# VH-VL binders against q2ft37, part 23

Target 1, 241 residues: q2ft37
Amino acid sequence: MGHHLKRVVSPKSWGIPRKTDKFVTKTSPGPHNKNALPIVVWARDQMGIVRNMKEAKHVLREREIIVNGRPVRHPDMGIGIFDIVSIPKSGKHYRILRDKKGRHVTIPIDEDAASSRLVKITNKTIVKGGRIQLNLRDGSNVLTDKQYKSGDSIVLSLKEGQKNEIIDHFPFQPGNMAMIIGGKHSGVVGRIIEHIPVPGSLPNRVILKDESSGESFETIDEYVVMVGRESPAIDRWGIEE

## First folded at step 6 (VH-VL; framework fv_fezakinumab)

Design d42
Fold by ESMFold2-Fast, scan of step 6:
Structure d42 (fold): chain C 241 residues (1-241), chain A 122 residues (1-122), chain B 111 residues (1-111)
Amino acid sequence: as target 1 above (241 residues)
Amino acid sequence: QVQLVQSGAEVKKPGASVKVSCKASGYTFTGYYMHWVRQAPGQGLEWVGWINPKSGGTFYAQKFRGRVTMTRDTSISTAYMELSRLRSDDTAVYYCAREGYYDFWSGYSDYWGRGTLVTVSS
Amino acid sequence: QAVLTQPPSVSGAPGQRVTISCTGSSSNIGAGYDVHWYQQLPGTAPKLLIYGNSNRPSGVPDRFSGSKSGTSASLAITGLQAEDEADYYCQSYDSSLSGYVFGGGTQLTVL
């Protein structure tokens, strides 16, 4: 038989069994900060691609794991929500999402879906020459000549020769589709019904509705990522438009 | 009215290949994923994989990788499942089923074809 | 061998309540993935009975209900009728397999 091992519940952010401190890999500073899942932990414990650190280093040296269009060279490099992981030799592609308990899960996707990635804009700054620098939720940045707002999502091409080109945009506003990525409703996809400004130091509130069930979910701005306009443009299997 | 009409029963020798069809009507064929599920005689349901009719993208259960291929023809709203290098334990009724969903993991089969019996015997 | 565990059979008399369990693990039901239920009458294709833990499709009577707690789910049938004799299957998603999984099925006999 193949790989059918039972999983043990790990710390919420990892979604896999935790080992002793000597064998636990800490995420290097980089995209998704300290909450990200280290690539060696993903490949060894979640995917079964490698058996130990020696094999993980060999696979990375041979450029056999690609994250967001880049070969991963360091075993503790972090991956996180909406990252695209490809294994070229096997023709397999995955999107990293979070389940309803906020743990990282690996969703298989097709090749077309793996040619772009979704990312939320957290801030923007004007830099040298008057261009706009968008600060993205995964800690990366892109330059643009167009106006975007914090809270919006953009779709970045991962294709060779077009890397980091903005190819789609989902505004943070009522009527558009969003996914909750934190708090007790993590994993829920629904339509934004209302954005409620809160006076003082408390975060603003967002109400999403799952139109199929009629159920409403209240969360905060920080936990919302736009995934489409009138309909979801991105789902668990790819970007559907 | 949603209908999934499958091809007729097949009898094959070990080592052969079989291709089952599933013709969809009553809805937008490219709007929903199609799953394939099998059931050996007297046994339970076993998921084989899915195809996205819009993109042609596929994903297969580990047990069937390397032996199964799913395709579709959007001009006739038909999905296909081909299973190669057949073994006697591949004898089963093979169902196509349309996926309903409300979030990233909630895929459920809301409409099923009547099934195609594939018998593999020497 | 099924990934989700169901009792192989359950029985009840007309008018009684029966429950069918579906036991998973931390990679499926325990991870928060929803459970769906199918009814298969003898000689027929499966039919959707419950989706999203507790929702009924149009045409399914309220005698059928679903629930989920921890790593397990249950299908309850009240007011049991002879036409309820069938096999019942649970289904969920499994993150370790990156795919959909079914229970082994439960045969319901109405005495």
Scores: ipSAE 0.000, ipTM 0.477, lowest interface PAE 13.1, mean pLDDT 81

Design d43
Fold by ESMFold2-Fast, scan of step 6:
Structure d43 (fold): chain C 241 residues (1-241), chain A 121 residues (1-121), chain B 111 residues (1-111)
Amino acid sequence: as target 1 above (241 residues)
Amino acid sequence: QVQLVQSGAEVKKPGASVKVSCKASGYTFTEYYMHWVRQAPGQGLEWVGWINPKSGGTFYAQKFRGRVTMTRDTSISTAYMELSRLRSDDTAVYYCAREGEDFWSGYSDYWGRGTLVTVSS
Amino acid sequence: QAVLTQPPSVSGAPGQRVTISCTGSSSNIGAGYDVHWYQQLPGTAPKLLIYGNSNRPSGVPDRFSGSKSGTSASLAITGLQAEDEADYYCQSYDSSLSGYVFGGGTQLTVL
């Protein structure tokens, strides 16, 4: 019944077909921007693991949902692409990705995959003590003594005693693997072939090649997240069907 | 009253595929994860995987990855488990079982009666 | 081999107490994961007997009780009755395997 499914008007990033559901939760101020998926919308509408806001608040109170190694405190807390959502009590772990329509998809992952998260560096700031503060695409920050470049991706440990330790690094350069996370080619994984600088105010462009299909895709820097070197670091790229 | 009704016994040759169904009633199908557990004759229980009927998301035990596919049809409240490239040691009763308290406890509160799958030449 | 260790058999007379152990490791019971117990009567599907270490579903008599300590759990059955003759399985989650694990099962014989 594709023709009878009607989406409730909501932010495109939520990606949930809700023909009769009029409940909409605004994303709390946090690591993600305004188009992130609120945790209660994820849990109720996408996952079916809570029936209503009261049940969602109970689950959060009991510290049952962990996002990126931190217990969720607010039902409107936003989750976004590459976030790790865990239900540790039952041993369930998920990575949030996006499909080619820009919808959030939830990919079940194992314990090892859930022990770290991938995040893109958007900027950096020098803070007291000579340390570098990396500003990350999801709005979070991490401190380091090492040099990294904007556009690179880092892998942060979520393990107890090692939280936010940088354990891997994927430079933004030709030859490395990337995922497109915005625009009409969202969800495509490919190898960076070329950077195309654009003079003036327009964003620089990037060409990626999907080696499995042989197709090339052109997008903007902002939509590119590095996901590996020779092969992707992320287990399971999303559900297409 | 929660009820899980499974499809009938199957006899398959090595290398074939089998698809077992589990029709749920007595509760909201999309509010509970469905597990699949098997039991070889005279042996213990072995977990195969789970499906979230709401999202369609699946997770499989490492032993079965690449050979098992779990799906569901929400319009008829039915879950499916398909196992391919069958071997003689896949001979077992396959159970579907509803996860209790959604997915924060991990136990199975209601079980189907099982589907015997026999793999023989 | 089963990840959780149970004795293969246990026996008792009517009216007596019997205890079935379930021994795990640091990646499952020792990591704090709950233990659940199932009763399987001959020729039937398993039935939930105890969940969340010590909770009973509706209809399970209080003669059945569960406990958990360290890396092990136990199912205690008091006032044994002939209808208790069955296989008993413990279940938990194992973080090293990223999956649910069962004990090898214990056959209870009521003498």
Scores: ipSAE 0.771, ipTM 0.913, lowest interface PAE 1.2, mean pLDDT 86

Design d44
Fold by ESMFold2-Fast, scan of step 6:
Structure d44 (fold): chain C 241 residues (1-241), chain A 121 residues (1-121), chain B 111 residues (1-111)
Amino acid sequence: as target 1 above (241 residues)
Amino acid sequence: QVQLVQSGAEVKKPGASVKVSCKASGYTFTNYYMHWVRQAPGQGLEWVGWINPKSGGTFYAQKFRGRVTMTRDTSISTAYMELSRLRSDDTAVYYCAREGEDFWSGYSDYWGRGTLVTVSS
Amino acid sequence: QAVLTQPPSVSGAPGQRVTISCTGSSSNIGAGYDVHWYQQLPGTAPKLLIYGNSNRPSGVPDRFSGSKSGTSASLAITGLQAEDEADYYCQSYDSSLSGYVFGGGTQLTVL
């Protein structure tokens, strides 16, 4: 008779085989939603670079894993799409993306690509003095004196002495390239054809042309992340054609 | 005992492709990155790239991008390196080498015996 | 040419001390990346001799030692023996290349 060990079902977005460990670490509540991947699960189950929780804690104490330019100190810290994960001592750098099944995939990248991160602007607030606070999809904020729109993507420097400087900008507008991060077209890179505002509280619609098939499809604003202008920044971001 | 057993010598014509194998034993294959390093006759060591056998993720030296592909088969603990569009200056001994136990320094602690690839017409 | 510079050859008499230099730049050794050393006997694969600047694997005698300062590293061999005759390679990581780099190798001749 007995208590059965409760099996934790990994979300599809984690990209982890069902039959892995009996214990899976939860993501911390925060900017990334429940589909974010805990750093210890990434390191142990996806990457094989730590063997257990004790080793993971030791690695974090020695500041050997850096996420978006910041040393990770807690094994349940969540990572999500477009995050930059570095292991500087061994010269290894990664960008987190999603495959067409909605699972996290880890793309090895070079030093230049790892020196910046792409993030979508979800909202903005004008603070006293006319400065703008941009609210970003990962829940972080940046201040700027320049005008940006919700739905645009910005590229933030991760270089020491230049952290959070905006170094590039991809407007949410027809003609520019986007990656879909949710729904049945997740992982598709397409060109914005038309943005269709919907009155009231219903989601606005976006029509895109699939870069690989040439066919048009429709999605919602929330699932669209701008990744380029006339062409995608494929080499820089590790996005498959 | 850690062992890396590589496939036998290959002779190829310019423009052909070669695929070298490296079968690992004596440790958990998916817990260590595998590097590929080559050495032309009478020359020094040159890093080609690495593969993470757990994730299948790969990273290549800029010189070889577009010509090299690294893969693995976890069911038989074997890593592969395929080099395409071969030139005479690709003639070299190709080594697989396991990245060290601490995962953080980037050194290679165990090496295969090497596979001689000769590219000639 | 090699990214890390080593002398092409060095020689010594049995029982003497020899030092092999490995000179890098601000994108590799000078950026703080570790230096590792490999010994290659004729006709064999390289063997790890020193890792993490100064650590010896099991089975490597204490006659072999490594050090690092600024943009350079050194391998010291004391009590030189005939079986030490081999090629020696340093290795580090280079951030400008986003890859691992080796020295050109040093042939040690025991006189």
Scores: ipSAE 0.786, ipTM 0.917, lowest interface PAE 1.1, mean pLDDT 86

Design d45
Fold by ESMFold2-Fast, scan of step 6:
Structure d45 (fold): chain C 241 residues (1-241), chain A 121 residues (1-121), chain B 111 residues (1-111)
Amino acid sequence: as target 1 above (241 residues)
Amino acid sequence: QVQLVQSGAEVKKPGASVKVSCKASGYTFTSYYMHWVRQAPGQGLEWVGWINPKSGGTFYAQKFRGRVTMTRDTSISTAYMELSRLRSDDTAVYYCAREGEDFWSGYSDYWGRGTLVTVSS
Amino acid sequence: QAVLTQPPSVSGAPGQRVTISCTGSSSNIGAGYDVHWYQQLPGTAPKLLIYGNSNRPSGVPDRFSGSKSGTSASLAITGLQAEDEADYYCQSYDSSLSGYVFGGGTQLTVL
């Protein structure tokens, strides 16, 4: 039965919404909930790689879309900043970033870049045996026997046999490279110049400098994600287009 | 009828740039990735990179990074490949090719006729 | 100099069978990536002949068939005709290179 093609031209395919459409799929609760893009909206509207919900369900059933090393289970699964999305059968891998308007941008990356993900530590708790549980910005957790600080970024392996192993660490401190992921300066990559603690209930302030332009940006702790030390660890941080 | 119509032959000197066009018709341009593949005279096929015409996203073979730029204009269903800092060993026929209907597998189902780029002193 | 290894030439008489091999490694065919085959007649662009290891697009005769096993793939052509005289290329994806790779090509001569 016509199984030569996974994608077919049919009347139903002509019902695909344009990028700017009257409706979008609701994002499921989970990682990146409030700022997440549903995977079906990404695949249909941003990437053009599925035409409708029927194609999206077929692709998910065949385990053709992988997010952070895990097959996507539901078309409304949310993806967010720094997530790694792979289509392994065709050798395509992507990192999700944000542009200056706060929109999700999809950056093609190679196999090596797709073998790990960057994530910010938001909190930590001590569990039985004195081990540390790191609470990550995407809502996931990892256990470690090493000391890390809230606000730091870690790089987690996505490789089979090493999944969730911490393979790199970027401390939140002046001199290190950071990306702004929220607010008016979202998408900017720069070096942290100063961290300004604010007494009371107001958020602490961070000043970053884009050394290529000489421009300085002021933001808050919550919007800063460390992306390197002397240089950015990952190319294409801070999308300008 | 799917057609990919490429620009005509080019003769360039070493150090120059060349921009090849590929005009698509007979299908929805933004629904299929476009690949670029080259073939030096008497040699085999070599993959250069791909562009997603929907998103504008591009990915290039490591050998060509820093010298190749792929773009598209959706208003005229045309893809472009620009190769800069040309060397004599860049002399080749450059093909655009549409990624197949079963694009999860990465094959090319329709090919342009090719654009001969000659780099000579 | 190609990533996938093909014999540079094969030959056969009309009506005979020939097989063209495509040998890869653990980073491409051996990793499970599909193999595709293209036919290139003299002076023309490549034409898709086989995709996804063994599927034929519309218009390709059933005399052409593909198979894959381990780190290698094969294109079989039965009932050879003069019109089959062409260059044949295999293609796959290579994870170590993060890119699509081709065989060096095989020139088929029909005697």
Scores: ipSAE 0.797, ipTM 0.924, lowest interface PAE 1.0, mean pLDDT 86

Design d46
Fold by ESMFold2-Fast, scan of step 6:
Structure d46 (fold): chain C 241 residues (1-241), chain A 121 residues (1-121), chain B 111 residues (1-111)
Amino acid sequence: as target 1 above (241 residues)
Amino acid sequence: QVQLVQSGAEVKKPGASVKVSCKASGYTFTDYYMHWVRQAPGQGLEWVGWINPRSGGTFYAQKFRGRVTMTRDTSISTAYMELSRLRSDDTAVYYCAREGEDFWSGYSDYWGRGTLVTVSS
Amino acid sequence: QAVLTQPPSVSGAPGQRVTISCTGSSSNIGAGYDVHWYQQLPGTAPKLLIYGNSNRPSGVPDRFSGSKSGTSASLAITGLQAEDEADYYCQSYDSSLSGYVFGGGTQLTVL
């Protein structure tokens, strides 16, 4: 109950009307950045499946909401792009994406699609014992014995007995499919045409082609998430399909 | 009192599309999922899909994907189901039904009276 | 064909008890998903009779009861009355189909 703020402006990425921004729940520090959507805001304001904080806390206590294979414990837990949110009791599963304005969009998905999640590798470190720790865009980590590159995307299993197993890999390279998650072209899915290294501290540039429109566009490395090879691995990329 | 009022009977030729409406009253339209269920003459109930009227999010039974589209208009508290490329075996009564108060079990607590769609050459 | 199996018909005399079964599999009832029951009087829309395995909506008499065990569920009707003559459908969720599933329906005849 102490997690409601009296008056703040909700981030645009939350996708809720400004009229409802008078009182918002703070986002817990966690895997996503400060623009992540609190689960209670998602359930109450975007989905309409709980009416208030008391009802949300009851639902979490009963372990009715699962995020990326784990029951949600706190109503202010943040969710973000590519997260899998499940309500197993009613057989409902969702993937969180973003629209072209950077707002969170909730896409209903089937059981199979809900059994794995896509995530971008942002860095890697060698940990004690010689294993490789992959640092992921959502702030989580995974250990592996295999080599991967920063900028690549991996698909992690959410199945019991296979938790965090890497089951697919989409390299950051020309010819492969990417979704843009920031800037003017947020929500666009395109094929990488060229990666342009920029000298100094300025961000590297990426040219992509939106094959549906035939138009090419330019963005920065930070906004590119690989989502496939010949075709996208995930349907509904935050644009109407 | 909760009411779901559906559009009238339709007769269509194979290959056509049909759009059925379901106007809700007596509750907050955006607080409850809406399901669509059909029943062919002399047969049982078959689930078609659901829509969340608040988000506009939809999910369809695998059998109907690519042929069904569910939408809503929150300004008039109305849900729609459009079924395209109709076949004779799509002849059925189509029901809209509100998902129950707990939202977690997937049952339907209030049903429209149904819309008969007849597909005949 | 229906995913959940119900007997096509059942009959009883007024005042008697009848039971209607609903048999599923490991991907639906056996996976722990709730079972709901609907009554459909001739020429009418279905009406919710039991939800969440055993709960009754307001207005449903206590002579209707539901239960679930293993891969199956049952609807029991005690003190059978002529107005109970109807089709009865069970419903659950099936994880292998990613969808809601119904039984084939049971026609209850009051003799």
Scores: ipSAE 0.778, ipTM 0.920, lowest interface PAE 1.1, mean pLDDT 86

Design d47
Fold by ESMFold2-Fast, scan of step 6:
Structure d47 (fold): chain C 241 residues (1-241), chain A 121 residues (1-121), chain B 111 residues (1-111)
Amino acid sequence: as target 1 above (241 residues)
Amino acid sequence: QVQLVQSGAEVKKPGASVKVSCKASGYTFTDYYMHWVRQAPGQGLEWVGWINPKTGGTFYAQKFRGRVTMTRDTSISTAYMELSRLRSDDTAVYYCAREGEDFWSGYSDYWGRGTLVTVSS
Amino acid sequence: QAVLTQPPSVSGAPGQRVTISCTGSSSNIGAGYDVHWYQQLPGTAPKLLIYGNSNRPSGVPDRFSGSKSGTSASLAITGLQAEDEADYYCQSYDSSLSGYVFGGGTQLTVL
């Protein structure tokens, strides 16, 4: 006899085939929006490191999967771009990136790369006591006494005793390296050559150049994440084919 | 029954490249990481790197970074290790080995028989 | 130099007990990473003997056992037999190297 499965359309960003009939786990509310990849979908469907939900729950109970320095407790917890996922027991560490089709891609990284995470500043708020609260693209927050601009990227330590310490900063300005994380040119890494402010409610424009190919790409502020400075590109922040 | 069948022995000159294959059978190829380990004649084991056959993601020991490339072809359940700019001290038996069921701890449960690569002028 | 230290050779008589040590540091065994053991008969590929410090795969006799304490691990072989004559390697993970590491190997001779 034929069997009928519930047909669910998976978001393209999850990187799983949309044509296959599957039951899909929805992402819990958390640091990432509704298009974030649930950890169980990552572990089961993308990585193949667990075979089913029962196995995934067992692994989480044993604190075997660490995201951004914290053990994952729920299989529907979302992960997204620039998150660090670790399996400490086997010495495996990964950074989540996006490919040119907007799919989540998992890049293996070493211990040093796994000790910090990159995140874009989207807003800032002054809180009681005169400190600055930076609102980050993944929905998390960090407190600082230094001035930063919206659009900049910061690198946060994940090390014990230094968690959420800002250890590097990539200003949003011409001459610095950026990755496009949305729209037609998602996944492109290049140097910002021009920022064109647009008056009113329309998005500001950004032009990036891929120095290896010589190609130029135009996008909007919202789709740009800084991944380096004027010095050579940071290989670990880019997507390799 | 799990089997890993490796390609035959190779003789190369310094500066050349070699590509070793490892054909898997008896299990789902994409469900287990594949490691590569080498052993120079009369010497101990040395880890080269791993590949996740499901994603194609790779990770290499620092010593081999820039000279080794690991790939796979899921249509024929075969993993490959290519080592470039060969030196005489790259002479070794190269093993592919499947990471075990409890791969949270990183052990290898099944090994290929090895491929002897001789680098000689 | 091997990152994990093993004695280059050990020997024993049939029926006796031998122990092979594997000494690491704070970046590997001392950091809590598991130790695995492999047996290599002359002219053959290594075979998994012990995984996860003390677990035996199916088909490995119970006379083989593993243990771990501090920065070191040990493989014990009781009831030593002629067929045990082989090279033995320990393996762990090293966080400072971001990679898997093996001991230098121990050649067991059955007298």
Scores: ipSAE 0.758, ipTM 0.912, lowest interface PAE 1.3, mean pLDDT 86

Design d48
Fold by ESMFold2-Fast, scan of step 6:
Structure d48 (fold): chain C 241 residues (1-241), chain A 121 residues (1-121), chain B 111 residues (1-111)
Amino acid sequence: as target 1 above (241 residues)
Amino acid sequence: QVQLVQSGAEVKKPGASVKVSCKASGYTFTDYYMHWVRQAPGQGLEWVGWINPKSGDTFYAQKFRGRVTMTRDTSISTAYMELSRLRSDDTAVYYCAREGEDFWSGYSDYWGRGTLVTVSS
Amino acid sequence: QAVLTQPPSVSGAPGQRVTISCTGSSSNIGAGYDVHWYQQLPGTAPKLLIYGNSNRPSGVPDRFSGSKSGTSASLAITGLQAEDEADYYCQSYDSSLSGYVFGGGTQLTVL
C-alpha cells in the first residue's frame, strides 16, 4: 500500500551502530553500486539475526530472506536505500533508509508497507515496440507505456501477480516532498521550494524547506529523492506524524 | 541456564504510566529478539510487540501503537516495556519472552515469570 | 474473540489420548505460517511445548506431538497423566494484522 506514514528517527535504535573493529564482507557488484550494504553484514552486524557466514548461507539456501520480493541467494548481495527486506517465516519486514551521517538505518514496517517500494528514475530508453524502459537509481529497470521524467520517483508493487506495476508517482517539482540522500544534508526531508538549473557542466541546485523548523537546505539534483506530494503526509517512506 | 528476571508487581491509577523490566542471563542478549505478551486475569495471551536488542528496533501490535515503548540497555542485558495512559483493562500479567533459537521461527522459547500490573482507582 | 479458534476445554482419563485443535484462516495458518504450542500450568508462565508445527524442545516427552494441515493445526497428547492438567495455547503469525496471534486457550482436565 505505501500510504502508511512512517517516521525517520535518529536515536540509536534506528541508526547503524557506530563502526567497530570487526571483519567486514565487501559488497558484490550490482544494485546500489559502492553505496550498497552486503546482506550478510546487515543480517549479522546490524540485526544480529545470523551469527556467522555459515549460518547466513544456510538461511539463504532456505530462501528465508527476501529483498524487494525476490529471494536472496548470495550473502554479499547489496541492499540500499528504500529496499524492502523481509523474513517471511517470522513475519518481519524492514525498509532501508539513511540517517544524517549517510549510514543505512533499518525501519521495521508492516505487511502493507512491505508490499511496495519507492525508487527514483535516473534515465529512460526507448526499446523495440515503442515502449519506454525506465532506468532506476538502484540499477534496476522497468518497462512502461506511460511518460515519466528523470528525477521523478515511482512506487512499484511487490505483490504477487502485480510485481513491478507502477502504483504511484511523485514528480520532481516545487511543492512536492523530497528526502536528501547524500552530501551535508543527508537525511533531511522537506518540501521543494525551487529548482535552479545551472548552465554548463555544474550540477543543478535544489532548495528544500523543512516547514516544521523553517530551515532551508540547498543540495544538488543527484542527492534528491521525491518521497511524496504536497500535504497532508510529510513522508510516507521514513517519517510518521 | 537461560533466565529472564522481571521487575515486581505494580499498582497504578488510570492515566498513569508503568515501566516493566526484564533482565536476561545465560545467553548473548543481542542474539535473540525479545517479545512482550500480556495476560489479563483469567484470560488468554495477547502479543504486545517485539524489540531487537542488537539494533534497538521495535515493532508493536496496532492496538498498542502510540501507548507502548520498548527499549533495552545492552550493558546490563535488560529489556524494558513502558505502557502509558493506563486503563483498567490494561490490568494483566506482562511477560517478556525470548524468540526461539530455531532460526526464523517467531516462537518464544523462554519466558519470564511475569509482572502483574494492576490499574485501579 | 481470539484470531485462532481453540475449544475452551477438553477432558480425558489417565492413559487416554486427547487432541486440541487450532483453527485459523487464509491470513495465518492457511498462508503457511508455522504453529507453535505452549503449556501453562496454574499460576505459572507459559512454557514452550511444540515449535515449528511438530518439533519438541529438549525435555518435552514424546507423548506430545503437533501437526498442521490447511488452515488448522492440532496438538495430540497420548498417555494422559495428572500433571498434564493445564491451559494449552496455539500461536502463529497473521499477515492481515502484521502480528503474532494466539488461540483462546484450551483447559485440559484429567478425570
Scores: ipSAE 0.753, ipTM 0.908, lowest interface PAE 1.3, mean pLDDT 85

